VH-VL binders against Beta-1,4-galactosyltransferase galt-1 (galt-1). Designs and how they scored, part 22

Target 1, 206 residues: Beta-1,4-galactosyltransferase galt-1 (galt-1), of Caenorhabditis elegans (o16374r189to394)
Amino acid sequence: KMSICVPALFGNGYDAKRIVEFIELNTLQGIEKIYIYTNQKELDGSMKKTLKYYSDNHKITLIDYTLPFREDGVWYHGQLATVTDCLLRNTGITKYTFFNDFDEFFVPVIKSRTLFETISGLFEDPTIGSQRTALKYINAKIKSAPYSLKNIVSEKRIETRFTKCVVRPEMVFEQGIHHTSRVIQDNYKTVSHGGSLLRVYHYKDK
Below, E stands for the ipSAE of ESMFold2; O stands for the ipSAE of OpenDDE; V2 stands for 0.75 times the mean of E and O plus 0.25 times the DockQ between their complexes.

## First folded at step 12 (VH-VL; framework fv_canakinumab)

Design c52 (from c48 with heavy chain Y101F E102D; at its last look DockQ between E and O 0.67; V2 from the best seeds 0.00; counts 0 for: pae E 2.7 > 2)
Fold by ESMFold2, look of step 12:
Structure c52 (fold): chain C 206 residues (1-206), chain A 120 residues (1-120), chain B 107 residues (1-107)
Amino acid sequence: as target 1 above (206 residues)
Amino acid sequence: QVQLVESGGGVVQPGRSLRLSCAASGFTFSSYFMNWVRQAPGKGLEWVAIIWYDGDEQYYADSVKGRFTISRDNSKNTLYLQMNGLRAEDTAVYYCARELFDSDLEFDYWGQGTLVTVSS
Amino acid sequence: EIVLTQSPDFQSVTPKEKVTITCRASQRIGSYLHWYQQKPDQSPKLLIKYASESFSGVPSRFSGSGSGTDFTLTINSLEAEDAAAYYCHQFYSYPYTFGPGTKVDIK
């Protein structure tokens, strides 16, 4: 019913402990599948072991993405390819798909409501294909699921020009990293959510 | 017991300023969103502004945006509304209300209100 | 801005009769709607939260229903103390808005 697409995990910026926290907390939030794109040969042994463990336990789908990238924008085009692949994997299969990085969490404002209840409420209008919401930069850990405002504390910084999406995959024709580029029919729409019911927190300051 | 007490209302000429206060007691003030809601005499309720539990975010009704500023001092358990450039249509009883983000964002307690009259 | 309308503006109702108040939103808002009661010379009080959930201490004769754009507050058997104004309030999106109110009087 809910999945996460993590486009392009490359390089040494990610600690295996943070990946464990991400997977476990989102599983407790009701995320049923997490798709992770990475060049496995470029990850350290601890990260490889961790990702293999979760892949073997059917918590994640690990996609080895070895397309070379160069400074002339090949890396960026590779990331758009992973976003498109993940969209297609979820089309017709998953009701709601989130596109975010390991340091980004979608958090309901109402603690008494689950993530699925919140998303279902935001998509109650059947013509809505995607919801965009602004990132909020924080420097803290989420203590437990369900995510709530009381479980997050930090020095806070709000970036409204950067957004992340949750989509109905079957209604999206073209997905970008920060927006839905096109829905499949003219009467379907993309909307921006102003943060009254759902927030996206950037777990680590960047 | 939970108490919310508004103060700072009065009669003021158009274009002038007032600052309203809402003194909170009987609960952990810093755990709640706070709102101002107003009601013109004989009229319905109109939402004015919200401030989040930590003061980081504020949102306003279009009718007051740019003129009113909501703020809070969690060390003094006090909510404020700075009202600049007052107009006749701002005449109302102003209520403070607490909002439970730990429940369903309901306004579960309201103050008794303070009257603001803007007239020449 | 999400506009809420209420119908009727005013009802004068014989005690023990059923009262129905409707609220319509200018867009779909799911169930993100509360109902408040305001008696003369009093602050508003919460009656129904999240379209249909009764708040603590609210008599069982009050009920709420609806989702999307159309919402109903029902008083199944009106009592004298129910003479008041009733307001719907959406919390789906900022700015928050209230309906214009429905005044209910005793005949």
Scores: ipSAE 0.507, ipTM 0.799, lowest interface PAE 2.7, mean pLDDT 83
Fold by OpenDDE, look of step 12:
Structure c52 (fold): chain C 206 residues (1-206), chain A 120 residues (1-120), chain B 107 residues (1-107)
Amino acid sequence: as target 1 above (206 residues)
Amino acid sequence: QVQLVESGGGVVQPGRSLRLSCAASGFTFSSYFMNWVRQAPGKGLEWVAIIWYDGDEQYYADSVKGRFTISRDNSKNTLYLQMNGLRAEDTAVYYCARELFDSDLEFDYWGQGTLVTVSS
Amino acid sequence: EIVLTQSPDFQSVTPKEKVTITCRASQRIGSYLHWYQQKPDQSPKLLIKYASESFSGVPSRFSGSGSGTDFTLTINSLEAEDAAAYYCHQFYSYPYTFGPGTKVDIK
């Protein structure tokens, strides 16, 4: 019912423990499919081994993605390409698809509600194709796993520009990094969630 | 037992400032969102502002945005509402209400309210 | 913002009669709606949470139903003590909003 697309993992300096935490926590939240796009050449041995383990055990779908050229601006374009690919892969397969990075977590505000229950409520309107979700930065001062348990201090500001989206894949024609660019039908809606029910926690390395 | 007690209300002239307080007791204050809700005489309820449990996030009604500031001191179990640039339409009984996000974000406890009257 | 409307604005009812109050949201909000009761010269009290769940201590004669845009509060058999104003409230998104209220009097 729910899937996550991790758009690109191109030398971002993540460690294997962060990958484990991401996969395990999201699995606990009810995510059934996790798509991870990466260039194997840019991964260290520990991360490669970890990803392979989860892939071999059918816990993730690991997609090897290589860009034709490497430049500073390629990161953004590379992400868009993988986002598009992942959107298409989930069309007709999953009900809801999340787009976020390894250091970002979609979390319900109401702790007694599951992620699925929260998302179902946000998409109660059948014309809503996308929910932009506000982001709260967590200062990840402690550089050891599990990051989400050890780091609990957030920044005061809420990010409403660099949001992350959860979508109905079949309703989206074009998906951006922080927003849905285009829906398939004109009557479909892309809305922004005010943060009252769902938000993204971004564990920044500072 | 849970108790919320508002204070700081009174009569003020337009353009002046007033600071309301809500003293909380009988529960873990830092585990709850806190809200201000006001009610003009003979009128309905109007949500004013919310502050999250850690005090890092605040949201306001458009009618008070830029003029009112909600804050909290968890060490003192106290909620505050700083009201600047008061207008006649701000006249109301102001309630503080706790909101438990571990449940369904309901206002399960309300204070008795404090009356703010803005008049020339 | 999400605008809530209520109907009727006022209702005078004989004890033991059934009372029905409706609340309509300007957009679909699922079940993210509460009902509050406010008796004269008292603070509001939570009555129904999440559209249809009774809050602790609320008499069984009170019930809530609905989802999306249309919600209903029902008092199956009105008691004298039920004379009050009733407000629907959405917490789907900020800013939080209340309905204009429905005043119920006893004949």
Scores: ipSAE 0.603, ipTM 0.856, lowest interface PAE 1.2, mean pLDDT 91
ESMFold2 (binder alone), look of step 12: mean pLDDT 94; pTM 0.954

Design c53 (from c48 with heavy chain E99D E106A; at its last look DockQ between E and O 0.75; V2 from the best seeds 0.00; counts 0 for: pae E 7.7 > 2)
Fold by ESMFold2, look of step 12:
Structure c53 (fold): chain C 206 residues (1-206), chain A 120 residues (1-120), chain B 107 residues (1-107)
Amino acid sequence: as target 1 above (206 residues)
Amino acid sequence: QVQLVESGGGVVQPGRSLRLSCAASGFTFSSYFMNWVRQAPGKGLEWVAIIWYDGDEQYYADSVKGRFTISRDNSKNTLYLQMNGLRAEDTAVYYCARDLYESDLAFDYWGQGTLVTVSS
Amino acid sequence: EIVLTQSPDFQSVTPKEKVTITCRASQRIGSYLHWYQQKPDQSPKLLIKYASESFSGVPSRFSGSGSGTDFTLTINSLEAEDAAAYYCHQFYSYPYTFGPGTKVDIK
């Protein structure tokens, strides 16, 4: 009942091992579908093989996304398009959809609760369409075994703004501050979660 | 076999400082979030502060923020509360509480408490 | 800050009767609420986790219910040893807060 939307993956900047870690850790947390948007023409061979393996094993949905022109700022608008497409793919199908970058992980604070149990509790109010979540910067090494976020090395740095959302896709909540498109009214509630139950770990490669 | 023993309470004048300690035994201290909870004489419970299992994050009640500092030494299995700028309103029994982090952040074990009295 | 209120402040109850204690939150907190018991001259003890989950060793006469903003602790047949103060506690958001307590006494 949970899915992840990963916005456009640009070029061959990611280590295939980190992609394995991302997919495996989120699968362990009960994520059932992972949508990855990428320009496959620009991926290196190891990345292509890794993504194909998971796509063939029905662990991800790989969506080829090609920019029509390459100009300053086009990648940002392309990313908004992939977010919108992924939202619509999940509407009426998935109960909770996460939007995060490939180096970010949603993690329950209560270790005896699954991610689904945590999210279900945060969305108990039927009028809540979106939860905005605290971001924590982490210097992390995640080994292929064990697949536990409990074993990561953390760095003390807290982002002061909430940057990542979990949504009920059917509620179509949006409070965008995009300079060309803004929604000034919303019939659904947006809630900011202060980090007591759910956090986003942001993997930082320095 | 879980034991939490608070110490360091006493009578102090307003504006002074006091440091509380909580000695933990019978469990893997470094795997648990730890809390301070206080109770003024004849009054209800007030959560004071929490510190994460590795000491990475601390959170405080608004009434003590900026004056109290929670800390821990996992090598000594000890939780601390540094209380600066004490006020009459800080008079209370202070409890050390273990956070049942695998089961909903519940306080499953509490110490006996140590009394802090702030009076002129 | 999330404010919890409790009702009643005090109950004097005949043994074997049912006791009901309510807790109300100033905002929706899902089921992220615990109940504690504090007997005279003792440290608090955990009774109910996550609004309705009984902690180990808690007598079956204790039960919890509710979600959102309204929560109830029930003692289905009061025993003499149940004379205590009862506190609700939210762990939805920092700062964590307790309700003001409900004292239950035996008639």
Scores: ipSAE 0.057, ipTM 0.628, lowest interface PAE 7.7, mean pLDDT 78
Fold by OpenDDE, look of step 12:
Structure c53 (fold): chain C 206 residues (1-206), chain A 120 residues (1-120), chain B 107 residues (1-107)
Amino acid sequence: as target 1 above (206 residues)
Amino acid sequence: QVQLVESGGGVVQPGRSLRLSCAASGFTFSSYFMNWVRQAPGKGLEWVAIIWYDGDEQYYADSVKGRFTISRDNSKNTLYLQMNGLRAEDTAVYYCARDLYESDLAFDYWGQGTLVTVSS
Amino acid sequence: EIVLTQSPDFQSVTPKEKVTITCRASQRIGSYLHWYQQKPDQSPKLLIKYASESFSGVPSRFSGSGSGTDFTLTINSLEAEDAAAYYCHQFYSYPYTFGPGTKVDIK
């Protein structure tokens, strides 16, 4: 019913423990499919091993993606390509698809509600194809797992520009990194709620 | 038992300021979102503002945005509402309400309210 | 903001009769709606959560239904103690808003 697309994982920005936490927590949240796009050549040994383990056990779908060269523009376009690929892979397969990175978590504000319950409520309107979700930055000062439990200090500002989306894949024609660019039908809507029910916590190192 | 006690209400002239307080007891104050809700005499309920448990986020009704400030001191188990530029339409009983954040976003406990009257 | 409307504004009812109060939202909000009861000279009390979930201690005669834009609070058999104002409340998005209220009196 729910899937996550992790677009364009490149470099050594994450450790193996972060990957484990991401996969395990999202699995606990009811995510059934996790698509991870990465360039294997750019991953360190521990990350590679961890991803392979989960892939071999059918806990994630690991998709190798190679960019011709690393430039900011190319990186951006590369991410869009992976987002598009993932969108298409989920079309007709999953009901809701999340687009976020390893250091980003979609979390319901209401503790007693599951992620699925929350999303179902947000998409109760059958014309809503996308929910643009604001980010709350968490200062990840503690560099040990579990990161989400140990780091609780947030910044005072909410990020409403660099948002992340949860979508109905079949309703989206073009998906951006931070927003839904185009819906497939004119009557479909891309909306944003004010963060009252769902938000993305972004665990970023200063 | 959970208790919320509002104070600071009174009669003020338009344009003046007033600060309301809500003293909380009987629960872990710092774990809950807190709200102000007001009710004009003979009228319905109007949500005024919410502050998150850690005080990092505040949201306001459009009618009070830019004039009112919700804040909290978790060390004192106290919620505040600073009201500036008061208008006649701000006349109301002001309630503090706990948001049952640990379970559901619902106002499960309310104070008795404090009356604010803005008149010339 | 999300505007909530209620109907009727006022209802005078004989005890044991069925009371129906409706709340309509200006946009679809799923089940992110609560009902509150406020008796005269008292603070509001939570009655129904998430459109249809009874809050703790609420008599079984109270029920809620609906989703999206249309919601209903029902009192199957009105008791004298049920004389009060009833408010719907949305928490789908900020700013939170209340309906204008429905006053129920006993004949």
Scores: ipSAE 0.854, ipTM 0.924, lowest interface PAE 0.6, mean pLDDT 92
ESMFold2 (binder alone), look of step 12: mean pLDDT 92; pTM 0.933

Design c54 (from c48 with light chain Y94W; at its last look DockQ between E and O 0.69; V2 from the best seeds 0.71)
Fold by OpenDDE, look of step 13:
Structure c54 (fold): chain C 206 residues (1-206), chain A 120 residues (1-120), chain B 107 residues (1-107)
Amino acid sequence: as target 1 above (206 residues)
Amino acid sequence: QVQLVESGGGVVQPGRSLRLSCAASGFTFSSYFMNWVRQAPGKGLEWVAIIWYDGDEQYYADSVKGRFTISRDNSKNTLYLQMNGLRAEDTAVYYCARELYESDLEFDYWGQGTLVTVSS
Amino acid sequence: EIVLTQSPDFQSVTPKEKVTITCRASQRIGSYLHWYQQKPDQSPKLLIKYASESFSGVPSRFSGSGSGTDFTLTINSLEAEDAAAYYCHQFYSWPYTFGPGTKVDIK
């Protein structure tokens, strides 16, 4: 019912423990499949091993992503291509698809509600194709796993520009990194509730 | 028992400032979002502001944005509302209400309210 | 903002009669709506949460229904103590908003 698209895993910005935490926590939240786009050549041994383990156990889908040209010649390392690919892969398959990175987590504000319940409520209107979700930055000062449990201090400001989206894949024609660019039908809507019910926590280094 | 006690209300002239307090007891204050809701005489309820459990986030009604500041001191179990640039339309009974973030987002307990009258 | 409207504004009802109060939202908000009761010279009290869930201690004669844009609070058999104002409240998005209220008096 729910899947995550991780548009790109570049460089050595993440370690294996980060990936494990991401996969496990999202699984606990009810995510059934995580699509990960990465260039295998850029991953260290531990990362490869970890990703392979989860892939072999059908917890994630690894998609080999290599650009046929230099990465510096395209915006955001060509993430839009992976976003589009992932959107299409989920069309007709998944009810709700999240677009976020390994250091970002969609979390309900109402703790008595599951992620799925929250999302279902947000998409109660059948014409809503996308929920643009406000982001809360967490200052990830502690550099040891589990990162999300050890780092709990957030910035005061809520981010409403660099948001992340959860979508109905079948209703979206074009998906951006921070917003839904185009819905398939004119009566479909991209909306935001302003972070009152759902938000993204972004664990970043300051 | 749960108690919310508002204080700080009174009569003030337009343009003046007033600070309201809400003293909480009988529960873990830091586990709740806290809200201010006001009610003009003979009128309905109007949400004013909310503050997160840790005080990091605040949201305001447009009618008070830029003039009012909601804050809290969890060590004192106290909620505050700093009201600047008061207007006649700010005249109301001001209620504090708790909202549990660990469960559902309902105002399950309200204070008795404190009256703020803005008049020349 | 999400605007809530209520109907009627006021009604005087004989005890034991059924009371129906309607709340309408300017946009679909699922079940993210609560009902509050405010008796004269008292603070508001939660009656119904999430459109249809009874809050603890609320008499069974109170019930809520609806989803999306149209919501209804029903008092199956009005008691004298039910004389009050009733407000719907949405918490779907910022800012939180209340309906204008419905005043119920006893004949």
Scores: ipSAE 0.830, ipTM 0.921, lowest interface PAE 0.7, mean pLDDT 93
Fold by ESMFold2, look of step 12:
Parts: structure tokens; sequence; C-alpha cells
Structure c54 (fold): chain C 206 residues (1-206), chain A 120 residues (1-120), chain B 107 residues (1-107)
């Protein structure tokens, strides 16, 4: 029903525990497949073992992503390539696909409703190809799954100039990091959600 | 017994300010979103503002944005509405209502209201 | 802003007869709609949540239906105590909005 695309796992700051938390908590929210793009040569041994474990157990699809050019010259374009590849992998397969990083979580506001129910409600209009919502910067601790406002214990900061998307992959022609660039037909549309039903939280350590 | 009791209403001239209070008891106040809803005499209901359970986020109707400020003090179990630059069209009974995000964001309990009259 | 309209504005109805009230949204809002009842000189009370789910203690004669843009509140057999104003309310997005109300009186 739902998948996640993680278009870039870069940087030495991530540890295996955070990856485990991300995968396990999203699986409990009903995410069926997580696509992870990384340069496997740059991962430490514990991270490689962790990602291999989840790949072997069909929880993730791990895609080796090695740029042919210097990283400083192609960073943004490299992310667009992984986003496009992930969109194509989900077209015709998955109903709703989320695009986010390991430190970002989609959370329903209504505790009694699942993530799938919330997304289905936001996409009730059959002409909607994507929903984008504002990213909330937050230092959060997740107390349990499923995610809810009650399970997040944090100091909160609000950022409205960055957004993240959930899409119907079959209705999107071109996907960016923060927006849907083009839907497949003019009568399909992209919309913004102000946060009354669905939040995106940016996980931060102090 | 759940109680919500509004106070601070009265008659004021246009351009003046009022502060409404809503005293809450009989439930864990800090576990609920709180709302103000108003009703002009003989008219329908109009949503005014919401504040989240911890006070971190507030949202307003366009008709009051920039003039009204919703706030809460969870240590005193009290919701507030500061109303500045009052206009004749702000004349209404003002209700506080608690909103249950543990269910479906319904307003499951409303106060009895306090009347604000803006008149010369 | 999502505008809600209601029809009819007013009904005067004989007891035991069926009452139908409609609410229409200016855009699709899924099932993110509640119905409230307000008796004269009283605060509003919740009747139906999430378009069709009866709130605790609401008599079975009240029911709700619809999704998207078109919603209906039905009172299958009107009783005298049902004389009130009825409001739809969307919670899909801020600002929250109410319909203009439908007044139901007993003949």
Amino acid sequence: as target 1 above (206 residues)
Amino acid sequence: QVQLVESGGGVVQPGRSLRLSCAASGFTFSSYFMNWVRQAPGKGLEWVAIIWYDGDEQYYADSVKGRFTISRDNSKNTLYLQMNGLRAEDTAVYYCARELYESDLEFDYWGQGTLVTVSS
Amino acid sequence: EIVLTQSPDFQSVTPKEKVTITCRASQRIGSYLHWYQQKPDQSPKLLIKYASESFSGVPSRFSGSGSGTDFTLTINSLEAEDAAAYYCHQFYSWPYTFGPGTKVDIK
C-alpha cells in the first residue's frame, strides 16, 4: 500500500541504531517497502550488516549509488536521479510513496486514525497526484509506535519553507526533493496541506 | 464533572480591547486542543481560533488574524482570548470548546458562553 | 477557506416525519465533517462525527452520510425535542468552518 524513498543516505553521522529505529517504526505504521540509496563503499561494517539484514528480509531495497563526478559538483542533481529512479520503481506497484530522509517522519494528527487512513483521506479527491506539507523542525523522542502527537516528547520549532511529499506514483511524471514538478496529465494536481491532519517532523539530536 | 466556564464578556466601544478567560475543571486540561467559537445574535457559528495542547501552535480565522491572540496557562487550567481593535462585527457569544485529538478532532464539550457587545 | 453551505435554511415539520438536511463543501474534504445540534439558548452539542459516526448518547433516529463534497444529516422520525439549529463543520483544514445552519421547528 505504502512505500518510502530515501533518496540519499550520505554522511558519517548516521549510526545503525537510528536506521533500525527508522525501519522498524515505519514498518509498524504500515510501510511495506523502503528504498534506500547510498554509496555502499562509504559505509562502516556495522551499517553494512544492518542494511544487508533488512534487505535480505525484504524490508528494504538497497541501491548502490556511486556518482561518476565530484560530490560537490553533483549533489543536488544526484538526488534528483535517485528520486526519479525510486518514483519509477513504485509506479504501478505502490499506492502511496513518501519521499523523506531518515530524520523525517510523517505523523497523523488524529490518534485514532492510521497513517494509511490519513493519507487515503487526503487523497480522496481522485485528481490529486501529490500532497506536500511543511516540515516541522523538532527535537523529538519517539516513545512508541504507531507515531502520534502523544508519542513525541520535544521542544518544537516550526519551519514552513521546506516541504516533503507523499504521492500517487502513477500520477507523477517528475518528482523533486521538496515538490512534485509535473503530473502526468494537466487535470491532475499537486496540493499543499497546512498540517491540520498530517505532520512531517524533522528528528534532531541536541 | 467536566466544566468549561467563560468570563470577561461585556459591552465595549469599537477599537477597545477585552480579554476572555475560560476556566477548565474535571479533566486533564493539558491533554486537549482548545478552541474559541463565536455566534453573533441570530446568526450561525463561526470558528475563531485554536491552540494546541502544549500551547506551541495557534491558528486563527482570517476575520480576527492580527487582532486576536489565543493563549493558555496549563498550570492554571485556563484558556484566554485577547481581543484587540474590537469592531461591531465581533459582537457575539464566545464559547470555549475542547477538541479531542485522541478521537476525531471533535468538539465534545462546550462552555455556556460569554457575551461580547461592541457598540457605541 | 473551505465554504460550507446548507439546505434548507429552515424547515417546519410535523412530528414523526423524516427530516433531511444537506451540507455541501466548496472542495472535497473526504469524511472530515461533523454535525452539531444547538437548541434555543443552549451551547452546541455533537451529534455525528466523521460524517457518519454517531456520538455517544445520540438517539438512533439521527444518522449521517456522504463524503467528498455532499453530506446529509437525517432525522428518521422527528420528535418535539429535536427542534433546533443544525450545523455542519469541516475539520479538513484550518481555518475550520461551519455551515450557516438549518433551523428545524415543530408544527
Scores: ipSAE 0.616, ipTM 0.831, lowest interface PAE 1.9, mean pLDDT 83
ESMFold2 (binder alone), look of step 12: mean pLDDT 92; pTM 0.922
OpenDDE, look of step 12: ipSAE 0.819; ipTM 0.915
ESMFold2, look of step 13: ipSAE 0.613; ipTM 0.834
ESMFold2 (binder alone), look of step 13: mean pLDDT 92; pTM 0.933

## First folded at step 13 (VH-VL; framework fv_canakinumab)

Design c55 (from c54 with heavy chain F33G; at its last look DockQ between E and O 0.61; V2 from the best seeds 0.00; counts 0 for: pae E 5.5 > 2)
Fold by OpenDDE, look of step 13:
Structure c55 (fold): chain C 206 residues (1-206), chain A 120 residues (1-120), chain B 107 residues (1-107)
Amino acid sequence: as target 1 above (206 residues)
Amino acid sequence: QVQLVESGGGVVQPGRSLRLSCAASGFTFSSYGMNWVRQAPGKGLEWVAIIWYDGDEQYYADSVKGRFTISRDNSKNTLYLQMNGLRAEDTAVYYCARELYESDLEFDYWGQGTLVTVSS
Amino acid sequence: EIVLTQSPDFQSVTPKEKVTITCRASQRIGSYLHWYQQKPDQSPKLLIKYASESFSGVPSRFSGSGSGTDFTLTINSLEAEDAAAYYCHQFYSWPYTFGPGTKVDIK
């Protein structure tokens, strides 16, 4: 019912432990499938091994993605292409699809509710195609796993521009990195609740 | 037992400032979001502001944005509301109410309120 | 902001009668709505949470229903002690808002 699209591992300095934490925590939150786009040539041995393990166990779908040109010659390393691909892969398959990176977690504000319950409530209106979700930065000063348990200090401000989206794939025509660019039907809506019920925690390494 | 006790209310002239306090006891104050809700005489409830459990986030009603500041001192188990540029329409009983984010977003305990009267 | 309206504004009811209070939201908010009771000269108290869940200690004669934009608080067999104002409250989005309230009086 819920899937995550991780647009790209291009040049990202993530280690294998971070990937494990991401996959395991999201699995605990009820995510059933995680789509990961990566260039195998850019991954170290540990990362390859880790991704392969989860792929072999059907916990993730690993998608090889290599740009046919220099990475620095395309906006955001070509992430929009992977976002579009992932959106289409989930259309008609997944009820809700999240778009976020390995250092970002969608977390319900109401702790007595599951992620799915929270999302279901946010999408109670059948015309809502996308929830643009505010982001809270966490200062990830501790550089050892588990990152989300060790780093708990957040910045005071909430980010409402560089948001992340959860969507109904079948209702979205074009998905951006931080927003839904276009819905399929005119009566479909992209909305935001301002972080009152759901937010993204972004564990910044820098 | 859980207790919330508001103080600091009184009669002030328009344009003046007033600081309200809410003393909390009987629970782990730092685990709860805290709200101010006001009620004009003979009128309904109006949400004023919320402050997050750790004091990092605040949200305000439009009617008080830019004039009121919600804050807290977790070491003192105290919630504050700094009210600047008070107007006649700010006259109300001000309640503090706790909200637990670890469970549900509900105002399960309220103080008895403190009356603020803004009049010339 | 999400605007909540309530109906009726005032209701005078004979004890043991059924009371129905309606709350309407300006947009769909699922079940992210609470009901509060405020007796004269008292602070508000939580009555119903999430549109239909009774709060601890609330008598069984109180019930809530609804989702989306239309919500209902029902008092089955009003008692004298139920004379109060009732407010719906949404916490779907900032800012939090309350309904204007419904005052229930006893005949």
Scores: ipSAE 0.847, ipTM 0.924, lowest interface PAE 0.6, mean pLDDT 93
Fold by ESMFold2, look of step 13:
Structure c55 (fold): chain C 206 residues (1-206), chain A 120 residues (1-120), chain B 107 residues (1-107)
Amino acid sequence: as target 1 above (206 residues)
Amino acid sequence: QVQLVESGGGVVQPGRSLRLSCAASGFTFSSYGMNWVRQAPGKGLEWVAIIWYDGDEQYYADSVKGRFTISRDNSKNTLYLQMNGLRAEDTAVYYCARELYESDLEFDYWGQGTLVTVSS
Amino acid sequence: EIVLTQSPDFQSVTPKEKVTITCRASQRIGSYLHWYQQKPDQSPKLLIKYASESFSGVPSRFSGSGSGTDFTLTINSLEAEDAAAYYCHQFYSWPYTFGPGTKVDIK
């Protein structure tokens, strides 16, 4: 019923521990499938082992995505390709699909409600194809006790300028990195959510 | 048992300031989000402001934004409302209210209220 | 701002009869709505959470229904102690808002 698309893993900013935390915390929230796009020949051995473990256990779908002419520092066209591929993989299969990076978590504001319950409420209007969700920057390391994201996400104020999307994949024709570019019919709509019910927490510990 | 006691109300002239306090007891204050709700004499309820359990975030009704400031001191188990630029329309009984679980707005315990009267 | 309206403004009802109070939101709010009761000279009390879930200790004669924009609070068989004002309250988005209230009296 819920999936995550991680459009590309590049640069030297992640270790295997963060990948484990990402996958385990999102699985706990009810995410059933995580699609990860990476250039596997650029990964170190511990990261390869970790990703292989989760792929073998059917927690993730790992997609080796390499380009012959990759430009360092500028990767927007590569991300658009992975976003589009992931959208198509979920169309007709998954009810709600999130597009975010490994340092970003969709989190319910109401702690007594699950992620699925929160998303279902935001998509109660059947004509909504996507939700742009408010981003909160967190200037602290991810806590070693993963049982509560709230303890590690309270240090920074909310930011509404940069957003991430959760979509109904069957209603989206063209997906960008920060917005839905086009829905499949004119009566379907994209909306923005200001952070009263759902947030994206973005971690900046490098 | 859970108690919330508002204080600091009174009669003030338009344009003046007041600070309301809400003393909490009988529960772990630092675990709960807190709200101010007001009720003009003979009128209905109006939500005023919310503050997160740790004081990190605050949100306000449009009618008070920029004039009122909600705050808390978890070491003293006290919620505050600083009210600046008071207007006749701010005349009301002010209640503090506790949430069950953060941001659910299930106000399970309310204080008895403190009256603020803004008059010429 | 999400505006909530309530109907009727006032009801005078014979004991044991059914009371129906409606709340309409100016936009869809899912089920992010609570109902409160305020008896004369008392602080408000939570009755129904998330449009239809009874709060602890609330008599079974109180029930709520609805989602989206239209919500209903029902008192199946009115008791004398139910004479009060009833308010709906949305927590879908800031600023949070209350409805204007419905006063219920005993005939």
Scores: ipSAE 0.179, ipTM 0.679, lowest interface PAE 5.5, mean pLDDT 80
ESMFold2 (binder alone), look of step 13: mean pLDDT 91; pTM 0.903

